# VH-VL binders against q96il0: the designs that were tried, part 152

Target 1, 167 residues: q96il0
Amino acid sequence: APERGAERRDTAPSGVSRFCPPRKSCHDWIGPPDKYSNLRPVHFYIPENESPLEQKLRKLRQETQEWNQQFWANQNLTFSKEKEEFIHSRLKTKGLGLRTESGQKATLNAEEMADFYKEFLSKNFQKHMYYNRDWYKRNFAITFFMGKVALERIWNKLKQKQKKRSN

## First folded at step 5 (VH-VL)

Design mm17 (framework fv_belrestotug)
Fold by ESMFold2-Fast, scan of step 5:
Structure mm17 (fold): chain C 167 residues (1-167), chain A 120 residues (1-120), chain B 108 residues (1-108)
Amino acid sequence: as target 1 above (167 residues)
Amino acid sequence: QVQLVQSGAEVKKPGASVKVSCKASGYTFTRYYMHWVRQAPGQGLEWMGVISPRGGDTSYAQKFQGRVTLTRDTSTSTVYMELSSLRSEDTAVYYCARDKPYITGSFDYWGQGTTVTVSS
Amino acid sequence: EIVLTQSPGTLSLSPGERATLSCRASQSISNNYLAWYQQKPGQAPRLLIYGASTRATGIPDRFSGSGSGTDFTLTISRLEPEDFAVYYCQQYGTSPWTFGGGTKVEIK
């Protein structure tokens, strides 16, 4: 029986796109956009002969992906929640109901909503600035470890060529 | 998982103030409204007020206006209810209750309650 | 403020019977913003139904809510021993939010 997971709930039943990698994948697999973060997850292939350095790089990339997914899922949900809270708070302060008599959702005028958008933008400027800084730091680290892995692979190829030549 | 943990029972004299805390965990504290509801011994439920943890905006029931103050501390995910000028009629169990997402006034999680006794 | 009147005040029934609890509002409740709660002695209330008819997560299907406007009903199709408790209705369509006086469902 298939495992209960969020990935399977968000994937097409026909197998068009999945969060889980295909049965015989020997490479990293990129899934459909996550419904909360709107980012495409990468599911990493783990080779049988993965070196400790390759494992560190993979774990760093996985951790960075989880950080990105969490950040954007939180940001998107925060926008939706704060917008609803702002509307409800203003309607309560005015003593107005949350719905019109016809059952339609009560709304604020454009002038009142402009206050929310201005506040949201100014507040999130600092948060996005720190996100970008952390994003660059994480990508620098990933690039650095990718360089180390590349050097390790070059060294191993040279080592193998030397052994083949001596035999 | 979602938990609301309230401070312990209080015994106060008439005219004193009481401040009850409600510590939230297991969810994003700033995304949900927090309400306060009380229940006198053997009586029904009475709504006192609501606070938005994100903005700090509050709304109080008219009966408690001027005596109740709701505050929050986002760094500790805690909401506070302070009731001043206590009377014997304020003897009750006080509950914090979380508003269901996008639905104001329907409470999906409740604290365990804090008994406040005002004795002469 | 909207006044909610619950009836009966006490409902004496046996396990296996159907319970029907009434909640009447002094004026029409917007968008059927009415909830039902269960409370056992010494415990906080538990949300059963919101939006007049939507069951909260984890609530058994023997609990159902119905009604609109000013007349609302909570039905427990077949009482279990753990269902004997006090039940409160609550409106959240208009500030201030108000609760009914409660209906005690007790063993006959």
Scores: ipSAE 0.000, ipTM 0.445, lowest interface PAE 19.9, mean pLDDT 79

Design mm18 (framework fv_belrestotug)
Fold by ESMFold2-Fast, scan of step 5:
Structure mm18 (fold): chain C 167 residues (1-167), chain A 120 residues (1-120), chain B 108 residues (1-108)
Amino acid sequence: as target 1 above (167 residues)
Amino acid sequence: QVQLVQSGAEVKKPGASVKVSCKASGYTFTRYYMHWVRQAPGQGLEWMGVISPSGGYTSYAQKFQGRVTLTRDTSTSTVYMELSSLRSEDTAVYYCARDKPYITGSFDYWGQGTTVTVSS
Amino acid sequence: EIVLTQSPGTLSLSPGERATLSCRASQSISNNYLAWYQQKPGQAPRLLIYGASTRATGIPDRFSGSGSGTDFTLTISRLEPEDFAVYYCQQYGTSPWTFGGGTKVEIK
C-alpha cells in the first residue's frame, strides 16, 4: 500500500546505525552508546552568549565525560581480552578445541566462569577504588561550578531587573 | 546484594500523569545507567528511555518524546519515570533495569515492575 | 530503528528436547550487541546472554547464543521444566534499543 512507503527506520541510509542531534538545538543531546565504553555521550549545546564561567563548567563536564569514556572503554577491553585468554587457557587445559561442532565459538559454563569473574573483580578492586575517588572529585568540582553558574545567572537576572526598573 | 525496588501499583484516569520510582541498593548508584522498559498486557517489551545517574543526562524513545521524563536523586539512589497525558494504551507493567558496565549494553538487574492501569 | 523479528512465535516441545530460537535484525547489529532474556509469567525478564554468545552470571550451560550481523540464535540444549517461558532478543548496538516480539516455549 502507498502509505507504507512512508515508513521510517530512524537509521542511516547506508544501513549504518547513527544518531545525529538536530541542527541549532537549544538543549544538550545524548547519543547512542559507545561500542567500547557502554556509555552514551552527551553532545553539549553551546549558547550564543555563553559566559566564561559557563564555558568552564561545560569544558569540565566534557573532560569528565571523556575521562569516564576512556576508563570504561579500557575496562571493557581489558575484561574482554582477559576473558578470552581465560577461556582459551581453560579449554587448552581440558584438551578442547576453540570451536564447537556447529562452528560456534567455544565458551565456558557459568560455574567455570565464576572463577574468572571473582579473579577479575579482585584484581581490579584497587583500580575501581581509584576510579570512585576520582569520580567523586570530578563530580564535586562539577557541583561547585554548577553552583557558581547558578549564582551568576541569579546575579544577571537581578541586574537586568534593576536596569529595567532604573531606566 | 544488588536490588532495584519499584513503587506500588497505580490506577489513573486518561489525561493524568504517573510517576514511578525505582530505588537502587547494593552497588554504586552513579556508575550504572538506568533504563525504563514497559510491557502491555500480553505484549512484548518496549524500551522507553535511559538516564545517567551521575550526570542526569537522558535519552528517550521517539514514541515517548515529550511525554516521558526521567529524573534521579543521588542522595536516595532513586530513579523516577514520569509519564504524562496518559491514555488507555499506556496500561502496562513498567520496569527499571540496570545497564551492565563491564560489558557493552545489557540489563543485568531488573526491578520487580510497577503496574499502571489507565481506565476511565 | 532496528526491527528484531523472532521466530517461531511459539515452540511446543517436551522436557529433554532441544529448543532453537531465531532473532533476525532489519540491519546489521554493530559488535554483536545482542542480548537474550527469559521471562516467566508475573516476573521481570532475566538476562541470559549478552554480546550474542556470552552467558550471564548464574545461567546454566544448556543455554547458548550464536550468530552475527543480522542472524542470531538462542539454543537450549535440553529443556528443563523451568525453561518453559517467553524469550526475547534485544539489540543495544544503536539507539533506540529495541526488543524482538518474543518466542513462547510451551509444553507439548
Scores: ipSAE 0.000, ipTM 0.449, lowest interface PAE 16.7, mean pLDDT 80

Design mm19 (framework fv_belrestotug)
Fold by ESMFold2-Fast, scan of step 5:
Structure mm19 (fold): chain C 167 residues (1-167), chain A 120 residues (1-120), chain B 108 residues (1-108)
Amino acid sequence: as target 1 above (167 residues)
Amino acid sequence: QVQLVQSGAEVKKPGASVKVSCKASGYTFTRYYMHWVRQAPGQGLEWMGVISPSGGETSYAQKFQGRVTLTRDTSTSTVYMELSSLRSEDTAVYYCARDKPYITGSFDYWGQGTTVTVSS
Amino acid sequence: EIVLTQSPGTLSLSPGERATLSCRASQSISNNYLAWYQQKPGQAPRLLIYGASTRATGIPDRFSGSGSGTDFTLTISRLEPEDFAVYYCQQYGTSPWTFGGGTKVEIK
């Protein structure tokens, strides 16, 4: 097992934009859309008195965000590559060049592109189904822990009020 | 499983036309281009043309332009190759072959071939 | 059109020997869009290699492709009895698609 810096990889795909919220923020912050995933990243605020349960929820949400960013960055890259290959293949089939005489990139009409979109969605149907399944599992887990955190906060609030009354 | 099944052998007189069919199964017919390639006895492979089963767009080798016509029927997942004004040198085995448009421009599956003999 | 020239026309070898087949293009092939096919008597061709060097699904690792531009090679590292066949190269970088004349690999 190697222990070199090359094993330390970014949690997000290569080229994913990174941002930092304001240094003294006390809330979660939403960044600009990532260049590759087209999703806006969220940086989570860490309270000074974060409970272990709150930490678990935050880490689960952060892990889910990274998983989601990776999936869509890879999907968008695959879409762009396959779209370009489809256009090149169709132009080649028609005996057409990849660029017009004016130097512009050759394009296909809307009906021809509709064929590509339908094929791409069909080809990726199983992948999207697995993504949705995992997305639902992750959201169920997040909702479950959100409920636990809410109950913990209610319980702590009730305990504090009881202590005040016993004074 | 992917299969391409072609019509049976044909014997034609010079000047006639022949229409060979290629029925696809085991995959989404409209998703992949279909090519036609022929091989004269003891000779190499010769590309004739390609058709998009989705839109019906075709492209032909110049040698066959005006004599070859590629068509398809999406309801039966079948591609057709019609060659007119047959000459003795058109005697060959004719193959249909599938191409993946996104990743490969090569022929991953082939029909079994249809022998066309042009003689008096 | 791009003309593909295969050499040698016939290669006589024994099982266990290495076969090296050449395919030369009359002009540079775009994106290395070159494929290799195997054809046995009475059968349709079978895809071996595409993109000059990528093995097709189910093809044994003794088959390998290499080359770029105008010069391409198919190598069979150790010939097995079932490998004696005719091999064709094909370019799909520029319309019209064209095939080489074939190389027959036969038993000595």
Scores: ipSAE 0.000, ipTM 0.472, lowest interface PAE 13.4, mean pLDDT 80

Design mm2 (framework fv_belrestotug)
Fold by ESMFold2-Fast, scan of step 5:
Structure mm2 (fold): chain C 167 residues (1-167), chain A 120 residues (1-120), chain B 108 residues (1-108)
Amino acid sequence: as target 1 above (167 residues)
Amino acid sequence: QVQLVQSGAEVKKPGASVKVSCKASGYTFTRYYMHWVRQAPGQGLEWMGVISPSGGDTSYAQKFQGRVTLTRDTSTSTVYMELSSLRSEDTAVYYCARDKPWITGSFDYWGQGTTVTVSS
Amino acid sequence: EIVLTQSPGTLSLSPGERATLSCRASQSISNNYLAWYQQKPGQAPRLLIYGASTRATGIPDRFSGSGSGTDFTLTISRLEPEDFAVYYCQQYGTSPWTFGGGTKVEIK
């Protein structure tokens, strides 16, 4: 005797923003960009008669979104932190303070920042390669299950047509 | 048009001090760092220090710490370099040179130079 | 401090010829933060190149910079009469910023 009328139990990783679709949504809903990952979250509609295969596809898409959100939130935080540390280190080496006349943080020019970007990309090369590998694996899996769901829907329509013809 | 105009030549005795001015025009004075560089006769260029025209914050080459003072007057868009306890080896042309709103170390505009002669 | 050594001290050439000027650092310059300046007699230096290879605004394309680490070169592909001057390299990778001793490009 499970709970009657139990709410939809969607979960998101700790530390990643999740948005709720508008009330009475009957389709997937796309939210605003997450503050940390800068990616738009998708909240998936769950049909009342969702098949086990459709549920597996939806869960794969949700898990992939959560993984992607977490990766980019962490990457953007790391980038921002290391960028500020690089700027601070360079300004300290030049013997000057961290603020401009307007009270804004002192910055380096595009030429100086180019070295930081090259170093950051080089340092994170392996991490980015593993991300791309996993991204492709996840999208392959999603595409594969989308195909399986499509075949299931075709098969169900054929079964209904055959049953109707027999009646 | 960006211009940096420096004060005229000075002749000083050893032990005296000299104050050179550099008046900026054609841009927002408080947004760009200003450096001072000198050149002894027949010699290369030597960096002395930098000032933020906005906050007045300064940084000096170790060789000149204790003898050089950089200041600015935002009402006249002018920076000043004062060098004390002058010696014969301080005979040089002194230049002000503009950096960017953030320090780059590359100087896109220079004053015309001020000749300072220290003679006994 | 980083010491910059320029060679040759004097380069005697005719208009239309190619000039190649060398600047060597006593240690590796961070991020190729090296600039080149031109100075004519009685005048202030003029920025030509920064970041080892980027031309400053208004500088003719006959001027080019190259190099990395400790070895840098300024090339003037075809000397014009107005190019006969003293040229200085400057590093701005570490404080204090330092200049080379200069190379005088003079008429042969």
Scores: ipSAE 0.000, ipTM 0.444, lowest interface PAE 18.6, mean pLDDT 80

Design mm20 (framework fv_belrestotug)
Fold by ESMFold2-Fast, scan of step 5:
Structure mm20 (fold): chain C 167 residues (1-167), chain A 120 residues (1-120), chain B 108 residues (1-108)
Amino acid sequence: as target 1 above (167 residues)
Amino acid sequence: QVQLVQSGAEVKKPGASVKVSCKASGYTFTRYYMHWVRQAPGQGLEWMGVISPSGGDTSYAQKFQGRVTLTRDTSTSTVYMELSSLRSEDTAVYYCARDKPYITGSFDYWGQGTTVTVSS
Amino acid sequence: EIVLTQSPGTLSLSPGERATLSCRASQSISRNYLAWYQQKPGQAPRLLIYGASTRATGIPDRFSGSGSGTDFTLTISRLEPEDFAVYYCQQYGTSPWTFGGGTKVEIK
């Protein structure tokens, strides 16, 4: 029987690629890139005796992952949609069809695409700046809670050490 | 459980502005996009715009551009839709609707709706 | 903007019958990002299908979606009394997001 579960890139109800983490994993598992976001999802291991603080950290990390997945899935969708519309519009203006004589999908050359890329980057500049700001905020919060969890674990080790000595 | 709770019914005069709220609970507010959709009496659904609660970025339908403003308050997990220069044809039920996780544009949870009546 | 045309405007059927609702787009919908909603009088819409064919959580298996490109179909295999409602298609492949005009499924 394989140690690792089968990987599947089927779509979940949310449109995210499904992946199967190793059944008996005691650690976080990293999956294949999501079909829509092209980001690798992490399946977080949940201990039987998870503290409330550890739960908060895990949920924050899961929420940040979902936020990233949604942002990039949306950005990739917008890019692909606008690129296809731009190409279609330009080909229509030139009186050309969507397919060449050889049956290949008709495309614009790099010079013609330069206007699209310039406009797309310009329009999305502020959006990506806000994304980066939120990314740093989320990572700061994760780091802060990681510190709290580390302190809790140190305290628990000290408590166990004291109980061991008294018994 | 996920809930979207909207503010109460409004009666406004032509030329006034209305601001409808939508308070989210039961999930992480910044994880999901929030859309606004309206429905005039006996008519179909009309998309108005979307806001990203995380970044505050917005996109509006051309018909409402210049009249609609979407904002959010992350401390209260609330999204707002403000529509200015009201006309009689703005009489409708206004809904907030949550974008499904990882998919933009399909709405898995809806608010109960807010009736806005623009009187003669 | 993509215009969605739903047909017929009204379907008059009896409980137990099969309902077939059509949604046609003015241009190809990217990645089949097409959803179906059910709306009953006085209620907000309820998501039935998204991604053209994926059933939303809690939706009975008598509801199914199919289609790609510009032609999409919602099928209710055997109508139950609670299925008499207005149905809307919605595309989310291209901004702005747009809805169809709706199909009313009413008791014959």
Scores: ipSAE 0.000, ipTM 0.456, lowest interface PAE 17.0, mean pLDDT 80

Design mm21 (framework fv_belrestotug)
Fold by ESMFold2-Fast, scan of step 5:
Structure mm21 (fold): chain C 167 residues (1-167), chain A 120 residues (1-120), chain B 108 residues (1-108)
Amino acid sequence: as target 1 above (167 residues)
Amino acid sequence: QVQLVQSGAEVKKPGASVKVSCKASGYTFTRYYMHWVRQAPGQGLEWMGVISPSGGDTSYAQKFQGRVTLTRDTSTSTVYMELSSLRSEDTAVYYCARDKPYITGSFDYWGQGTTVTVSS
Amino acid sequence: EIVLTQSPGTLSLSPGERATLSCRASQSISYNYLAWYQQKPGQAPRLLIYGASTRATGIPDRFSGSGSGTDFTLTISRLEPEDFAVYYCQQYGTSPWTFGGGTKVEIK
């Protein structure tokens, strides 16, 4: 019989929620929280005269947003699945039904849930470390390009002043 | 390294009580349920009960209800199984067994067993 | 309680042969919460399979579990000398947890 192993899968089954801005704007718009990631997506404004550097910054921010949405959607789904499985298994060990007398899902006491949370955090430590590493790397890149864009805008303003003065 | 070390063999008279200990090491004691399973000579395995070391909650097989008591001491990472009103048919090897993380009722680590002999 | 019936009671086989052990439940086991254990004389049982088909850590590939509902099977693809032992199935779908009567795999 073949061994059943695990491969890295960071793609969320649900994907990111969709939204449409209600009005035309000259700045970014923020949407409602995604059902699975619980993060608000940002619709980025594209200026008519966007420079190549500004485009690179915007695309980097969009890519980082999509990466964050996928990571947290997957993480939240994994947490919910394992939490439900843990509760189900513990209730069966105690000889209790999966439903309360009112027909709602049965729950565990705070001490048993605390044990689950400790185990979940421990088990996912490596995954969170990789996320933090990539998050720092992405934010460094974004900050760097934000600085470059700021310098470009200052330079363009100075060139505008120089051009006006020479004419 | 996970280990479950049980107390030594016991010889008891009918009507007496026996208390077997199981000392856990190599993991966080309060994070795993602990079960007790016995095996009569030449016979199969019989589940007796389970205890949550964190909350002290217990559940017993109906056959042992009223005779078995499971307890724990978190300061020593030890669980105890006390069986009262002993009869000759209680002669068996008694095991403590740890519940596998995220999967309850399957036992990934077992104590070495404690032989309890009930004789007149 | 759920009664587990293991068959056959004894399997007499030679090293290199395939062993197929059956475990039948008196009623459907929730979520395939069924485990298999190996026990050698004078030793505590050793977990082989849990969740009907998932091998425990350190268990060789030759051991595999299958089945669902009421019918479960443990297969040892090619018996090695160390595999001659008693095997027990156990359900943990509902309390009380129950074990089968065991199948003894002995050398012929």
Scores: ipSAE 0.000, ipTM 0.466, lowest interface PAE 14.8, mean pLDDT 81

Design mm22 (framework fv_belrestotug)
Fold by ESMFold2-Fast, scan of step 5:
Structure mm22 (fold): chain C 167 residues (1-167), chain A 120 residues (1-120), chain B 108 residues (1-108)
Amino acid sequence: as target 1 above (167 residues)
Amino acid sequence: QVQLVQSGAEVKKPGASVKVSCKASGYTFTRYYMHWVRQAPGQGLEWMGVISPSGGDTSYAQKFQGRVTLTRDTSTSTVYMELSSLRSEDTAVYYCARDKPYITGSFDYWGQGTTVTVSS
Amino acid sequence: EIVLTQSPGTLSLSPGERATLSCRASQSISNRYLAWYQQKPGQAPRLLIYGASTRATGIPDRFSGSGSGTDFTLTISRLEPEDFAVYYCQQYGTSPWTFGGGTKVEIK
């Protein structure tokens, strides 16, 4: 596809776009939006001297990204499916076709869609509650490990200063 | 009430393709995702892919990507699983399974299964 | 992908006994997105539990699920004759969806 459609179409079951980082990357690389989740995946740079603690942080961030991509890919597919079905059902009830006179896709106005949005939010309340709870837990864990990595780096610099003073 | 009825058993030669159907009834076809799961003789369950019946959007397990194609026909409330370049290792019972509403990935209703045998 | 390991592979028990089935994940499962299925010979699987602990419609209360993170358990409090079957756990927290290898609950 002319628009890098191959990158966006090459989607893993997790809903994350499969893409190649620039050939020899020394920084984190951000890819194109995933077709299903509409989130941009991050490929994390792995330094040659990565500490066990830095590795733990990176893996936690990678796992959190996979979880987030999977949730939003599934949620977006469910939302689009139910929205389309709702619109088709309402148009059928009114005796209208799925396409306008000009051949464009027929739509409902905001007032007509209000009932769908209320129902969708109500039905998904528990699911979103669990998502938010897990998101906060994951973000807290990431922040905690980021703090540990920062302290490790400070400690290593202090050790280096001591060695320079004695040598 | 809710039923998923699959096509009958198939016997194919290596290199052939097979197309299994799954006809849904008793619910609004376009409201639920449809997954395909297979089970080789004496083995466990293996997820193959999913299709959105409303939009036709699909996602496949990496192992099957390039060989499996999921399609649907909304006028007949039927989903199809086509597997190409068949090998003896593809001998299995193939199931369609409906995705539980708002809990994507757990399967509340299953088809009866279609046995596909690949032999020379 | 997340690998699910079920233990034991076979559980030999008598009717009336308690069955405890384990499912361990290779990494933490988000939001307790784990389901349990029952499969009888010649039949399709049947959903028992989803969200680690929520019983599916029509499932007897002798079936219960528990666990979070990487360790999950299915408990059948008092086995009935119809409960002798193969049980599979399945995660849906991360794609691809994956199943455990199964635990066969058989008559002693």
Scores: ipSAE 0.000, ipTM 0.453, lowest interface PAE 16.4, mean pLDDT 80

Design mm23 (framework fv_belrestotug)
Fold by ESMFold2-Fast, scan of step 5:
Structure mm23 (fold): chain C 167 residues (1-167), chain A 120 residues (1-120), chain B 108 residues (1-108)
Amino acid sequence: as target 1 above (167 residues)
Amino acid sequence: QVQLVQSGAEVKKPGASVKVSCKASGYTFTRYYMHWVRQAPGQGLEWMGVISPSGGDTSYAQKFQGRVTLTRDTSTSTVYMELSSLRSEDTAVYYCARDKPYITGSFDYWGQGTTVTVSS
Amino acid sequence: EIVLTQSPGTLSLSPGERATLSCRASQSIYKNYLAWYQQKPGQAPRLLIYGASTRATGIPDRFSGSGSGTDFTLTISRLEPEDFAVYYCQQYGTSPWTFGGGTKVEIK
């Protein structure tokens, strides 16, 4: 097993994977789960005549997706790193190797791991609360702009119908 | 409230064995490691070993390997330290100490100590 | 095993003075896993500091820990009468756990 790892001072999670949708997609496309976040990315369809308001909504949805992906990639990476450090420290304390004789990773029992899980959740309780708060704020903003786009489309239909009558 | 209560003082002859108990209360017994530390009269602290109360896994200081045995009884929330082949140099106060979660070796609660005197 | 050397062996001071206690390790301590304990005659040790600089619950703010690698310090900013005791450092970065020889803080 590796010694103490060197880590960058600014430890942002390693990238977010992105997948290209089929060549001529006419709707949003959903990709496979990201390696780090375990969330499925959405590739947004861009209409040829996208309005500025529609563009703003799409960018807001894309930014929200990126924020969500980054949060969960970071959370999962932090969990995995701290879990491995905890296990390594405890096994070293017990004078045990990091691998079993069958070559599998040596593990702690359920009772010992329960303490790690409890402290990880407690330590990250504030992050979870902030995530939920921000998630609701972002959903409100998206819903608001969806409403604006819907009103714009209704207005354009009414205007087109009026123009057809005048012609 | 967390409490570690140890058994009473013992007087033993050279070559005998002693078994000291440490009864834990006020927390979930199986979720904390328990260490044993001794202190000879007028001397410093000496680490002896550690036990995981959940699985019963142990690790001992090399000096005590073969003479010390740590055990636990989860039904009574008690850990035991048995030291065999006693010598006069084993005269000391013996402490049990709880390991702080996620920080190995930092002892946040200690038993009151058990005096073991080995004399001919 | 990692050897911890505490200095001075005895520190004679008056109440109100600053106490500075040193703990030096023979090797770098993994993640600065170093603790400080206070022990009074006839009593079990009391945890003061862990992780080199984090105060344990209920420990007054006049106690502070600092240092990294091989050199660690416990500082008591203004000695109170109840602070005259023996102080031990302990490393828990690598097995086996080891303690320093102690520093006795006594009244001048």
Scores: ipSAE 0.000, ipTM 0.467, lowest interface PAE 14.9, mean pLDDT 81

